# VH-VL binders against Probable carboxypeptidase X1 (CPXM1): the designs that were tried, part 10

Target 1, 162 residues: Probable carboxypeptidase X1 (CPXM1), of Homo sapiens (Human) (q96sm3r113to274)
Amino acid sequence: TGCPPLGLESLRVSDSRLEASSSQSFGLGPHRGRLNIQSGLEDGDLYDGAWCAEEQDADPWFQVDAGHPTRFSGVITQGRNSVWRYDWVTSYKVQFSNDSRTWWGSRNHSSGMDAVFPANSDPETPVLNLLPEPQVARFIRLLPQTWLQGGAPCLRAEILAC
Key: E = the ipSAE of ESMFold2; O = the ipSAE of OpenDDE; V2 = 0.75 times the mean of E and O plus 0.25 times the DockQ between their complexes.

## First folded at step 7 (VH-VL; framework fv_enfortumab)

Design a3 (from a2 with heavy chain D103Y, light chain G28D; at its last look DockQ between E and O 0.03; V2 from the best seeds 0.00; counts 0 for: pae O 9.3 > 2, placed apart)
Fold by OpenDDE, look of step 7:
Structure a3 (fold): chain C 162 residues (1-162), chain A 119 residues (1-119), chain B 107 residues (1-107)
Amino acid sequence: as target 1 above (162 residues)
Amino acid sequence: EVQLVESGGGLVQPGGSLRLSCAASGFTFSRYSMNWVRQAPGKGLEWVSYISSRGSYIYYADSVKGRFTISRDNAKNSLSLQMNSLRDEDTAVYYCARWGYSYYRFDYWGQGTTVTVSS
Amino acid sequence: DIQMTQSPSSVSASVGDRVTITCRASQDISSYLAWYQQKPGKAPKFLIYAASSLQSGVPSRFSGSGSGTDFTLTISSLQPEDFATYYCQQANSFPRTFGGGTKVEIK
């Protein structure tokens, strides 16, 4: 029994609450990092189906502002929906914050180190990871660690919170 | 049964124009992206152009960009390729090929139509 | 662009032989690779998706393996109808690109 989705897919979380370290373009901005979002919402637009950090971004992150202290319990990730190319994150870390300045990581119980979560191996299959321990915070970041070689860190996501 | 039938090939002089057509049947045409792929005599396969199911996204190989125009008419189950400023190197059999999304491949091909550019 | 290097360019084999064709991508394309068979004067036919069970009416003697950059098509026991040219194709990005082809000929 997990927590319900925070509302990235449903658009309950507004675009203004989504941030990122970088974006390849406006059409690949954090507002496109929503689970199951599709490329080309309108005919002829340049919007694609993911948030994509710039390839040269050394420390890419995707941030969700829950707006208030929230218990995060899990993350669902998905690859890029696109006719142009296929990109996806293969692993990521998770960080939390109450002020967007000081951050702490989701840690593995066994090692005590920041947990590295396995992510996607194709563009469309959603992958759920439960946090080793639910965390109460206002902000949550997904930090791509590895992604498809030769590609960019691209993802769609949903956050589980209750 | 899925069928793709190309037409419109022929002999044309360099600098000339030609319009290819592909008639689709046996599937919901408007749900599938379509492609043109060509094969020069005795050579391998070369992707030419892509058009999404609704025509929102169109892509071309660099070798044909600015000269070829892909289009579709979903009401008529038809795919087209307008070829202008034809060159000798455009000589090939042109295939229309359906893009399969379950596994990203050209899952169905037409029989091809021959385009010969020669003086 | 992603370059697909296919080898060998040709192979002479006999009925019953095991035939192996290799395709190498210039960068990681995950599993987005398809194999096609083409007989003289005919259109290419989709054969098999790499590392997938997907076959389009293709006999079980055809199998695909590989991921990332290295892929292999294997014909476990070559049949008379298998003499043809085979192509790999990456579907990771545009432009879509094909290998140079491998012609399987009668020895």
Scores: ipSAE 0.011, ipTM 0.585, lowest interface PAE 9.3, mean pLDDT 92
Fold by ESMFold2, look of step 7:
Structure a3 (fold): chain C 162 residues (1-162), chain A 119 residues (1-119), chain B 107 residues (1-107)
Amino acid sequence: as target 1 above (162 residues)
Amino acid sequence: EVQLVESGGGLVQPGGSLRLSCAASGFTFSRYSMNWVRQAPGKGLEWVSYISSRGSYIYYADSVKGRFTISRDNAKNSLSLQMNSLRDEDTAVYYCARWGYSYYRFDYWGQGTTVTVSS
Amino acid sequence: DIQMTQSPSSVSASVGDRVTITCRASQDISSYLAWYQQKPGKAPKFLIYAASSLQSGVPSRFSGSGSGTDFTLTISSLQPEDFATYYCQQANSFPRTFGGGTKVEIK
């Protein structure tokens, strides 16, 4: 419960360590998926207010490379910061990897299924989810499962890690 | 070096009780889920019980529910298994095993302590 | 409960032989499978996680494959130190379950 932010919001984690399955535009790329990032006022701004996967992306994911083995303990998410669009992820799963090729999930071992975390219901309110069991890995992925009806999977995030 | 050392095994009659202990060193014990796994003579491995790192989640194999109690003392780096109402089929080597952070597996095992339930 | 069925129960083999051991889960466990080696009178040692990933320090002659319900452990060229019993274990859910073991013996 007490692990500090990894550094998405603070820029301790550089843009080159953020990747995603797809992006609607450069201005909605993974480099914009940082907690509390703010958009410009223009629709379609080059620096928009979240990461947003393409609407047709069947398996969206947002990935953080911690750069070294790291004990991940939690995730904080927000929706998209925009006066033009209302988009947010409402649930997600979490995966981990040591090499960005083989992945394992945060699990609900009682059910034998991946844990599904409730996420956002508005653009700005941050939602914290602690992992059922902390995981040691280099890479972490957020995998949106559901999002605002009629919208796209968009999020801003921070990762809690020791 | 991660070390797990079991103790408390011995000979006990059916219906009796025994308490196993596991002393942990070489890692931050309070950050790891712990398990007991047993192996009857000439048989395979059987998971017995699980306790989460903070003790909030506890699970038992059906064969031991209501008779065995897993516990941990994070201040003393120790894991325990209280075994009551022992039966012949509980005869086994009992291993203390650490549940790994990556990829959900038993990454370190103790050398085991032998429990013999004999009439 | 997820039953893990391991085959064969034993293998007689010579140094240099290729040995293949199979493990079948009674339901889909994705890639949440580990393999362990146990020598007589010793505790098990962890070899492979996530069905196919080698633990650090495990010789490259060991490999694992599979997903879903069907998994294999392969020793590409058996060495004298590999004579042991091998177990698979599912990490999908409780109760955690092991295969029955495969004893690899010298011919």
Scores: ipSAE 0.031, ipTM 0.659, lowest interface PAE 7.5, mean pLDDT 90
ESMFold2 (binder alone), look of step 7: mean pLDDT 91; pTM 0.925

Design a4 (from a2 with heavy chain D103E; at its last look DockQ between E and O 0.07; V2 from the best seeds 0.00; counts 0 for: pae E 8.1 > 2, placed apart)
Fold by OpenDDE, look of step 7:
Structure a4 (fold): chain C 162 residues (1-162), chain A 119 residues (1-119), chain B 107 residues (1-107)
Amino acid sequence: as target 1 above (162 residues)
Amino acid sequence: EVQLVESGGGLVQPGGSLRLSCAASGFTFSRYSMNWVRQAPGKGLEWVSYISSRGSYIYYADSVKGRFTISRDNAKNSLSLQMNSLRDEDTAVYYCARWGYSEYRFDYWGQGTTVTVSS
Amino acid sequence: DIQMTQSPSSVSASVGDRVTITCRASQGISSYLAWYQQKPGKAPKFLIYAASSLQSGVPSRFSGSGSGTDFTLTISSLQPEDFATYYCQQANSFPRTFGGGTKVEIK
């Protein structure tokens, strides 16, 4: 089918390669945006099970540095794993970059506009979206567009790349 | 029914020591972070200390750092606060409070135990 | 440390009145804000979370709003049992900090 996971879930991608526009707290930072990551219930509540952008962040994004030019083919998203509250992204856009300065979007073939990908409707069910066209780039961003009403833009993710 | 019962309060002279205890019941104690919160007479609430479910993470208010020690015994469903070098400003009702899930809150509180530091 | 500034420190009101209590954080705390009610001689009681997606089990006349630095607790129609002191508390970081409290008194 598609490309294998880049390694967010497996931790092959190190924390330093994960960035975000903002984070509600350290425990909700980009390093917590890994697919199937669990909230830190075993020993305290400092860490939660998602990256969550700040409430004030008007243009939130979650970024993965592949470290080198990589062919991205798809994205898997989850909502927030947490006993604290329910949060999940319901739609997002995807952007690519080679230098983290100039970005281009994943575009819909039919409309030519940036594609809006449907995301999650619950906290735990992974949702896979294949990119309309695989893109070669070093950086990939997920840009939440909509999220649970009354909630925050929170997600866990895996990137498919080969 | 969740229940927290503090004990160990009393009158102590400045520089003295006191050990507070909190007995927990009605829930799986080892799954919850616990806290001490105090309230001086006629004053507001002040967070004192936090201990994670397994005790790996501990935090103190600056006002008590180096003097107070929070601990827990999950086998006995007990929380403790060892208070050394007590000061007059430590006079307060001390509450043990559970850090609740679902919302970032102290969802259950004990009835409190009174600590009076006075010469 | 995050300072929580609560206002007013006290308010006199009558049964049926709308009461609004404000809590301001010295820095952004997202939605990590809880409100408590305390009656004389009693332990504080959790009241409502500022932006909770779950039911709190408190009367509907209590509502919380706000995010970032400014938060509000509203009692739409004050009842006799609501005369108490209310506290906000941030859970964004350690040390956990409370507002100074607002005493709702009978006018």
Scores: ipSAE 0.017, ipTM 0.586, lowest interface PAE 7.6, mean pLDDT 91
Fold by ESMFold2, look of step 7:
Structure a4 (fold): chain C 162 residues (1-162), chain A 119 residues (1-119), chain B 107 residues (1-107)
Amino acid sequence: as target 1 above (162 residues)
Amino acid sequence: EVQLVESGGGLVQPGGSLRLSCAASGFTFSRYSMNWVRQAPGKGLEWVSYISSRGSYIYYADSVKGRFTISRDNAKNSLSLQMNSLRDEDTAVYYCARWGYSEYRFDYWGQGTTVTVSS
Amino acid sequence: DIQMTQSPSSVSASVGDRVTITCRASQGISSYLAWYQQKPGKAPKFLIYAASSLQSGVPSRFSGSGSGTDFTLTISSLQPEDFATYYCQQANSFPRTFGGGTKVEIK
């Protein structure tokens, strides 16, 4: 609440600060996981409008390096923008780190377990999830838990941070 | 075929103004970020300015910030650079360059328009 | 700002020679690097994106490699049409920055 975009959509966050567990191709890499990014104009274009993990990736994650300690307050997600194929994540967890090695999760206060955020149900409609408690960290990960049946985990994102 | 055609260059005195234009054809202009890149005589390439596909995000090189204004008209497939308070060091060939939205690189360039700033 | 240091500034070479051009970024840019060719009086021409991906229509004698901070453009067997100035450019962040150029000249 009240925190501005970190800058995935605007390109303030450089491509090298985005990482992922895997990607289906360079054209579906983490540098494509930016809110409102769009596919190319031709079907033969190797670049599409999302990050997509490999279908065989058992533990997919998308990571943003804020470059310094940052107060994360929320996440906005979209599905895959494409001219011929749509995929989207339907739920995800969020993790934080200061060193990219030791991670802690966003907690669901009512259950005491890691929060699971409802995500997308179509390729374009943005879905905002405010974190139950803002977290100060350098790194944030989105960890897809469920996605469109028969598809792959694909998303575009923006991070809200102060 | 993708084409970018610059115009509006010329000779101007220091402190003067010029407006450069770039006419785009052969692609869906509104899907692409656009840039100006310049090259001083006998020198290398210098990026000048960027505008996103819908015009919401604009960046300038420090050397031109506050003096140059990039804009676009997606209905007319045109990119513009308003250059005010021109200096001798602004003398260059100015290229209109398409930012490859998919690969984040300059994939097509115009042939350039020459700006000369001198007394 | 990311500074791009390109070397050598010029290369004197013969047709058939192997030419190697290097480019170093002042900080990590992953693989977000492009290479351009420019002939006198002409606009630059795009050759390579993502450090190593060859643009359609570019001869296979051109190749790129590298990641992080150190990158190389190689022309495996120089042809007469390859005499030009070559530039690297980082696409990782703003401002977009270019190397200083390498002029490939006839020996």
Scores: ipSAE 0.033, ipTM 0.614, lowest interface PAE 8.1, mean pLDDT 87
ESMFold2 (binder alone), look of step 7: mean pLDDT 91; pTM 0.919

Design a5 (from a2 with heavy chain S33N S102T; at its last look DockQ between E and O 0.05; V2 from the best seeds 0.00; counts 0 for: pae O 10.0 > 2, placed apart)
Fold by ESMFold2, look of step 7:
Structure a5 (fold): chain C 162 residues (1-162), chain A 119 residues (1-119), chain B 107 residues (1-107)
Amino acid sequence: as target 1 above (162 residues)
Amino acid sequence: EVQLVESGGGLVQPGGSLRLSCAASGFTFSRYNMNWVRQAPGKGLEWVSYISSRGSYIYYADSVKGRFTISRDNAKNSLSLQMNSLRDEDTAVYYCARWGYTDYRFDYWGQGTTVTVSS
Amino acid sequence: DIQMTQSPSSVSASVGDRVTITCRASQGISSYLAWYQQKPGKAPKFLIYAASSLQSGVPSRFSGSGSGTDFTLTISSLQPEDFATYYCQQANSFPRTFGGGTKVEIK
């Protein structure tokens, strides 16, 4: 598609621009939902390698504030990196907003219904999904729909945007 | 036991060059983002440069951009700062600092190496 | 760049006094702020992360508060080992920036 990474992996996007519906802990918060982030490896490390929503969260979402209107073109996801437990999202929807209050979804052109993107099947292999149509907005949400059986919705992400 | 040991400081004239090194031990160096932070005599702390754990992402303070180059060698557990075109205002103690990104802090610091730029 | 303004630049105080140090960011940084203590000739020592969370082993007389742009470090009852310079640092974005420091000194 040609749009570069927005900057979740590189830390160009600051931590305060990442939000989520819930988190299992501060160490699994939205600031950890960055592509290729790694869990702590040593005793005393408090943080794991993903954003993970609470298991009881019925409507999980992970949100990026680009700070200004941007043209979103794609999403790359990974599962959870962890020394103890791996989880991953297996499908998600995408929503956009200009004000973080009113949202519209990425649509499947063939059906006219919300697009459902296939996500991950293991902890580490990145999966790219191009949006059916690029969207101009300030905010983008990933909304996990399905995830590893018996697990929780966990992901790391990068956003492609111009 | 985490250890960071800086070396390579000294006295140099304006326009000169120095290369600082930081030897790391007691932790998996390749898993950590690393930084240089400096402190001029009688002054506060100034962040100088950052390099990500795999070396893919590098940032510099504006005051040193174009003159300083941060690098790392994960096989040797070493961090380096090549300082060129040195100026009087670069006079400082230079600290090698591990970024505890998980806790929003510089969690381990070396004891520092002194750079003096003087005619 | 986010400028960190720290006040006061110095405080003269006695053992047992309450000391309050403020730090203001030029733009919002949520709670991504750290506090450090530095004694002469030594590297800084980490005290507080996420604006209000104490590092393990830091005495409970230290506390932090704030969110957004305004932050405070409080020492509720100074001890002899607390005479030092204190720095705030924003961890929200690059470049990482420090406050100018607050020297807490006897008398």
Scores: ipSAE 0.070, ipTM 0.662, lowest interface PAE 7.4, mean pLDDT 88
Fold by OpenDDE, look of step 7:
Structure a5 (fold): chain C 162 residues (1-162), chain A 119 residues (1-119), chain B 107 residues (1-107)
Amino acid sequence: as target 1 above (162 residues)
Amino acid sequence: EVQLVESGGGLVQPGGSLRLSCAASGFTFSRYNMNWVRQAPGKGLEWVSYISSRGSYIYYADSVKGRFTISRDNAKNSLSLQMNSLRDEDTAVYYCARWGYTDYRFDYWGQGTTVTVSS
Amino acid sequence: DIQMTQSPSSVSASVGDRVTITCRASQGISSYLAWYQQKPGKAPKFLIYAASSLQSGVPSRFSGSGSGTDFTLTISSLQPEDFATYYCQQANSFPRTFGGGTKVEIK
């Protein structure tokens, strides 16, 4: 990998820098979208081991604010850690922004179209995707495109940046 | 039943060292991030140190950086805090506290062990 | 670092009173705030997180509200067992920081 982790797993990236288009609940909010985060184990626990968009969300996204212009080079994704159910994203797109208003996508060199990255096929195995070309931006979004049949768009992630 | 039991506290002179230990039981220790939190006599709570479940990530309060070392032994369900170059202001009850839901709240606390730094 | 300013530092109240404790963050922390209760000679106990109770056995008279920078813990009707010191704690970033505490004393 060309760049070190941005700090989702390490908690270097604060919770307030994580946003999402929607969340099924507070306990499945973007602050739970951190690589290797684990679900609660107690009865009545509200927190689970992933960010999960609402099932009715037609355009789900998970956003990380790097706080300053940052060169993003890759993404690591993981499924939902949960004692309740299985959910994971199977593919996603990546977008970048400097102002959280105007966005541009990570594109394939060959087609010029937005790249669709393969993601997970189980809840726990991390999947690394390098961006076709590193991008300098402040914000990065993961946009789930497909997910487990009958499930919800849930993921844990780490961002590679330098 | 979740249980955290601190030990190792005592009286020490300024500049001295102590090693605190926290014995965990009743839960899968290796799945939880752990912390030390202290409370000076008659004062509030102060976070001291954090260690992730696998020990990969460690953080310290500025007040103890360079002097304290947090560690864990997941095989022994043990958390430790090596305290060197102790100062009077380090006098406190030291609690080991588990992060609930990975890293958002201290859901379980030990009863604490008292560290007194005095000449 | 995020500073948590808790007020008041102490409050005298009677059984049955409504008690309100405020916690202000030096910067936005969204809803990532926890409240703790500590009785003399005891370890703190987690009370509620953000604007909802997340712990079984916490009486309904305890409620939390707020987001961003201003948060409130409310005890709707103070009971004898509620006389204690309460702390807020931000869970937004490292270092995790506590408010200065609010001692709820009997009037």
Scores: ipSAE 0.041, ipTM 0.709, lowest interface PAE 2.9, mean pLDDT 92
ESMFold2 (binder alone), look of step 7: mean pLDDT 91; pTM 0.918
ESMFold2, look of step 9: ipSAE 0.008; ipTM 0.561
ESMFold2 (binder alone), look of step 9: mean pLDDT 91; pTM 0.916
OpenDDE, look of step 9: ipSAE 0.006; ipTM 0.597

Design a6 (from a2 with light chain G28D A50K; at its last look DockQ between E and O 0.23; V2 from the best seeds 0.00; counts 0 for: pae E 11.0 > 2, placed apart)
Fold by ESMFold2, look of step 7:
Structure a6 (fold): chain C 162 residues (1-162), chain A 119 residues (1-119), chain B 107 residues (1-107)
Amino acid sequence: as target 1 above (162 residues)
Amino acid sequence: EVQLVESGGGLVQPGGSLRLSCAASGFTFSRYSMNWVRQAPGKGLEWVSYISSRGSYIYYADSVKGRFTISRDNAKNSLSLQMNSLRDEDTAVYYCARWGYSDYRFDYWGQGTTVTVSS
Amino acid sequence: DIQMTQSPSSVSASVGDRVTITCRASQDISSYLAWYQQKPGKAPKFLIYKASSLQSGVPSRFSGSGSGTDFTLTISSLQPEDFATYYCQQANSFPRTFGGGTKVEIK
């Protein structure tokens, strides 16, 4: 189960392979949803340290295109890195696809329902969730289910994959 | 219903100042990035300025940088543009525009307010 | 800055005609391109995002295509309400930039 990082943090996964359902601004887009990215890592404070969906987005998702069939084994998440705001996702589901059109979810084997992974409770502490069973697919989505009350779904992520 | 209403336009001499206002309703204003976009008579659209949802990130077109100041008051659901050192080329209809569900589009526009700078 | 070159500047067409408008970016903008419609005396309204996705309520005769640097808006069968000026806009980076516009006129 010890697959290495896919490369969101390291930039091995290029910005063009990251998508999201919505973003509050360009400086909070999916290209900012990389583990350990920090506000001000580029010139100025224009770019903050997370992907953040818009508040009215009823079905938020963050998507990674691995580019080819890939065995996904886990997900690491952080909240938003910011000197001005505190936001984080507190739970999420995971979905997979080979064509970005038809999706299947990671399941909780004991309940038979979609697995809901506990996520973050602060901005910086990484939280690892291993998938109950590794999945082979090209695309992976994180689907925030709950987040800090009064805030927005914001996260940084890394994907573990072979 | 999303509604954006601009005001504060008028006639001014070169070198003068005006302050534009945009009243927002029908959505949670504090959760949206806002912009000003202008259109000179008979010309195309020009983006002018951007302000993030909490006001921490502000950006200007080069043509207005140092002369215009964008601001917002989330308690009053209002967006403002302070325009100083006005020039003939600033003559335009000014629209306030909401950035949509992503960074990719302006989804709602006001009807605009006209600024005329004449020597 | 990313320059957006829009062609043609104007087109004269009849109801029922197919109209094609092109937009070229000076550098790769992936699919971060939107199309807007503006009628005289009115504010612009949004039609298409991410190059090819139609906004809800936009008639299916409108379509968009392209990625990278070359993009197209197509109106498959013009209706009387489609006579307007159309603008492309890139959202890849600041400053946001618009194409020069294409006026679709009655022939």
Scores: ipSAE 0.007, ipTM 0.513, lowest interface PAE 11.0, mean pLDDT 87
Fold by OpenDDE, look of step 7:
Parts: structure tokens; C-alpha cells; sequence
Structure a6 (fold): chain C 162 residues (1-162), chain A 119 residues (1-119), chain B 107 residues (1-107)
């Protein structure tokens, strides 16, 4: 009964609408944070299969601009598809904004605190989380909180919206 | 504490062979890509070879391609470099270096092992 | 291959001095540049990645800046332990390539 995909996997959402707090490399930029995207297979291919935040980024985030007010209802995440190494986010928070300046979080109904969503435990299995309450906003951010021990905060994602 | 310890360096004649090893500890070795980087006496740094975390993908500098073979044993936390058809210009200190939190930088280095190719 | 050119090749400085090292790439490497410190007889030590991103334990007097083709490493106030050779390294393409190094010497 949820909303359909916003279009990260299908590429309906253009690269210019994807942003991040930081990236480890060009090949790990926000444009690579699309659900089911694959790493490059050619020799010397620098494009990898995830967005990855930089190590020194103390508050990493992955942002999607829906382009207009949109009702977000859920998030799907994957780990990194890579020939280089294993990485995946194990938990994240979600924030919304109408102007990319002021942000509010998805909160747990019972505690009133920002909800922490469980994410992935392997690179490829997609994990769906429905928001406790759908939110109308233009921007949505995924904020990695924990990730694979010894790894990096890397993810692929799809947003559910209608 | 992350540690990388190289061994196997020595003196060899041109055309000879040598096998270097790197013992890793203090981190989950199997989750990190590894590299060899060398430094000729009084010179700068030169990347030599890369091997992915599971050994599925390997890359070499053009200067060593066809002569050197990188490998790893994740069960033993070990990295190796088999060097064949050695040349004078291969004389250098050889470092094993880990890809860091970012996959595109060398965040930890061993102390190096010296390879001298001379008649 | 991407060539990395460092300047100067050497610099003489005193404790407390501001030291600036430049690295130029033969083509645009975005911001994907790392800096390393190497002391005589020792292995290189990772210092900075992507301008102002310091590895844990690196003093705040070290900073990186730049994008595209021109990059700078700055030591705001040189300390005795900072006398060493510094290398830049591009992380934009394979093969990974290093600058020629800059030796910071005691004046």
C-alpha cells in the first residue's frame, strides 16, 4: 500500500538532483547511490556501485531533491556493489526539508525521538523501511549512523514517494 | 593497531627472482584492498600493484606488468609479490600499503623491505 | 597517465615558519588528492585527503586546499617534527601517481 519508487533506480531522478555531504571519489559520488547500480566492469573503470561518504565526514548524508513537494513514505537501501571492497550502512536517520536549509527528522511515534532505521547486513539485499509517518517535503536525506565494522558508510538507495 | 610488516627483500642478479611478503594485523584484512608501492634510492614513490579485497581484481604498473605477480591469502592475513625477470631499475624499498577508509588513498604503510638488483 | 608536479623540490625553513607546498596535476583530478609525509629511513605516512581532510592524529597546523589541477599543502607553523619530505598523490585515475616530493629542510 506504499508509494511507488521516486526513480533513483529507473533514472527518472537525474544526477543533478542527487547530492551528498562528501564523497570518497568521483566514482563513489551521489550519482552512484542508485538502487541496484553496478560497479564498472571494464579495466580501469573508476565508477563503483555506491555512494560513499569520506572518512573525515562527521555527519554524512545522502540527499535527493524531488523537485517539488512530494509525499515520502519509505526508503530502500543496499550496500556497495564493488570489485574493490565490502561496505554497507547498518543504520540511518531520515530528514526532510522544503528549502534545503531547515530540516526536520522522521520521528518514532512512541519515543518522539528521531527514528533510527535498520539498514543492510550484506552488500546486495535491499532493505525496505517505511516511514512511521509519511512526510511532505521537497528534499529527503539519508544520514548513515552506523556501518560495517572496518568499512565505510556506503549505500545505494531508492525513495518511495507519491 | 594496524600493522603491516614486509619481508623477503635481498640482493639478486638481473634476471633473477624474489618473493616479497607482507604480514597484516590489527584489522580485518579480507575487507581491504592492498597495494605494493616502491621507492628507488633517493627517488620518489611509485605505485606497483593493486589487489582487491578478495583477489578478484588485480592491477599492475606498466613497468612491472608481465614480470610481477601480486597475490593474497586472507586466511593468513598475508600479501605477496612474486618478482621475476628483475632489472636494475627494480632496485627499491618495497612497501605494502592498504587502501584506506577511502578506497583511493594509502592510509597505512609497512616499513618496507629492500630489494637490490645488481650484477 | 596523470603527471603530478610538486614545487618547490626543496624548501629551507625555520621553526614557526609558514610553509606552502604546491602540487599540479597534468589534468583535472577534481579534489581527489592525498598528501603524505616521509621522514628519512621511514615509510610514508598518510597526511591529508581531499583538502582539509586530516587523518586522525594529524596536527591541525596541516591543511590542504585546491581543486582541478592546482593543490596546496600548508603548514601554518612549522614544528621540529615537521622536517620531512612531502608527496602528493592523485586518486582520480589509474595508475595512481605521486608528485616528485618536496623536502622541507632546516634553515
Amino acid sequence: as target 1 above (162 residues)
Amino acid sequence: EVQLVESGGGLVQPGGSLRLSCAASGFTFSRYSMNWVRQAPGKGLEWVSYISSRGSYIYYADSVKGRFTISRDNAKNSLSLQMNSLRDEDTAVYYCARWGYSDYRFDYWGQGTTVTVSS
Amino acid sequence: DIQMTQSPSSVSASVGDRVTITCRASQDISSYLAWYQQKPGKAPKFLIYKASSLQSGVPSRFSGSGSGTDFTLTISSLQPEDFATYYCQQANSFPRTFGGGTKVEIK
Scores: ipSAE 0.011, ipTM 0.574, lowest interface PAE 10.2, mean pLDDT 91
ESMFold2 (binder alone), look of step 7: mean pLDDT 92; pTM 0.923

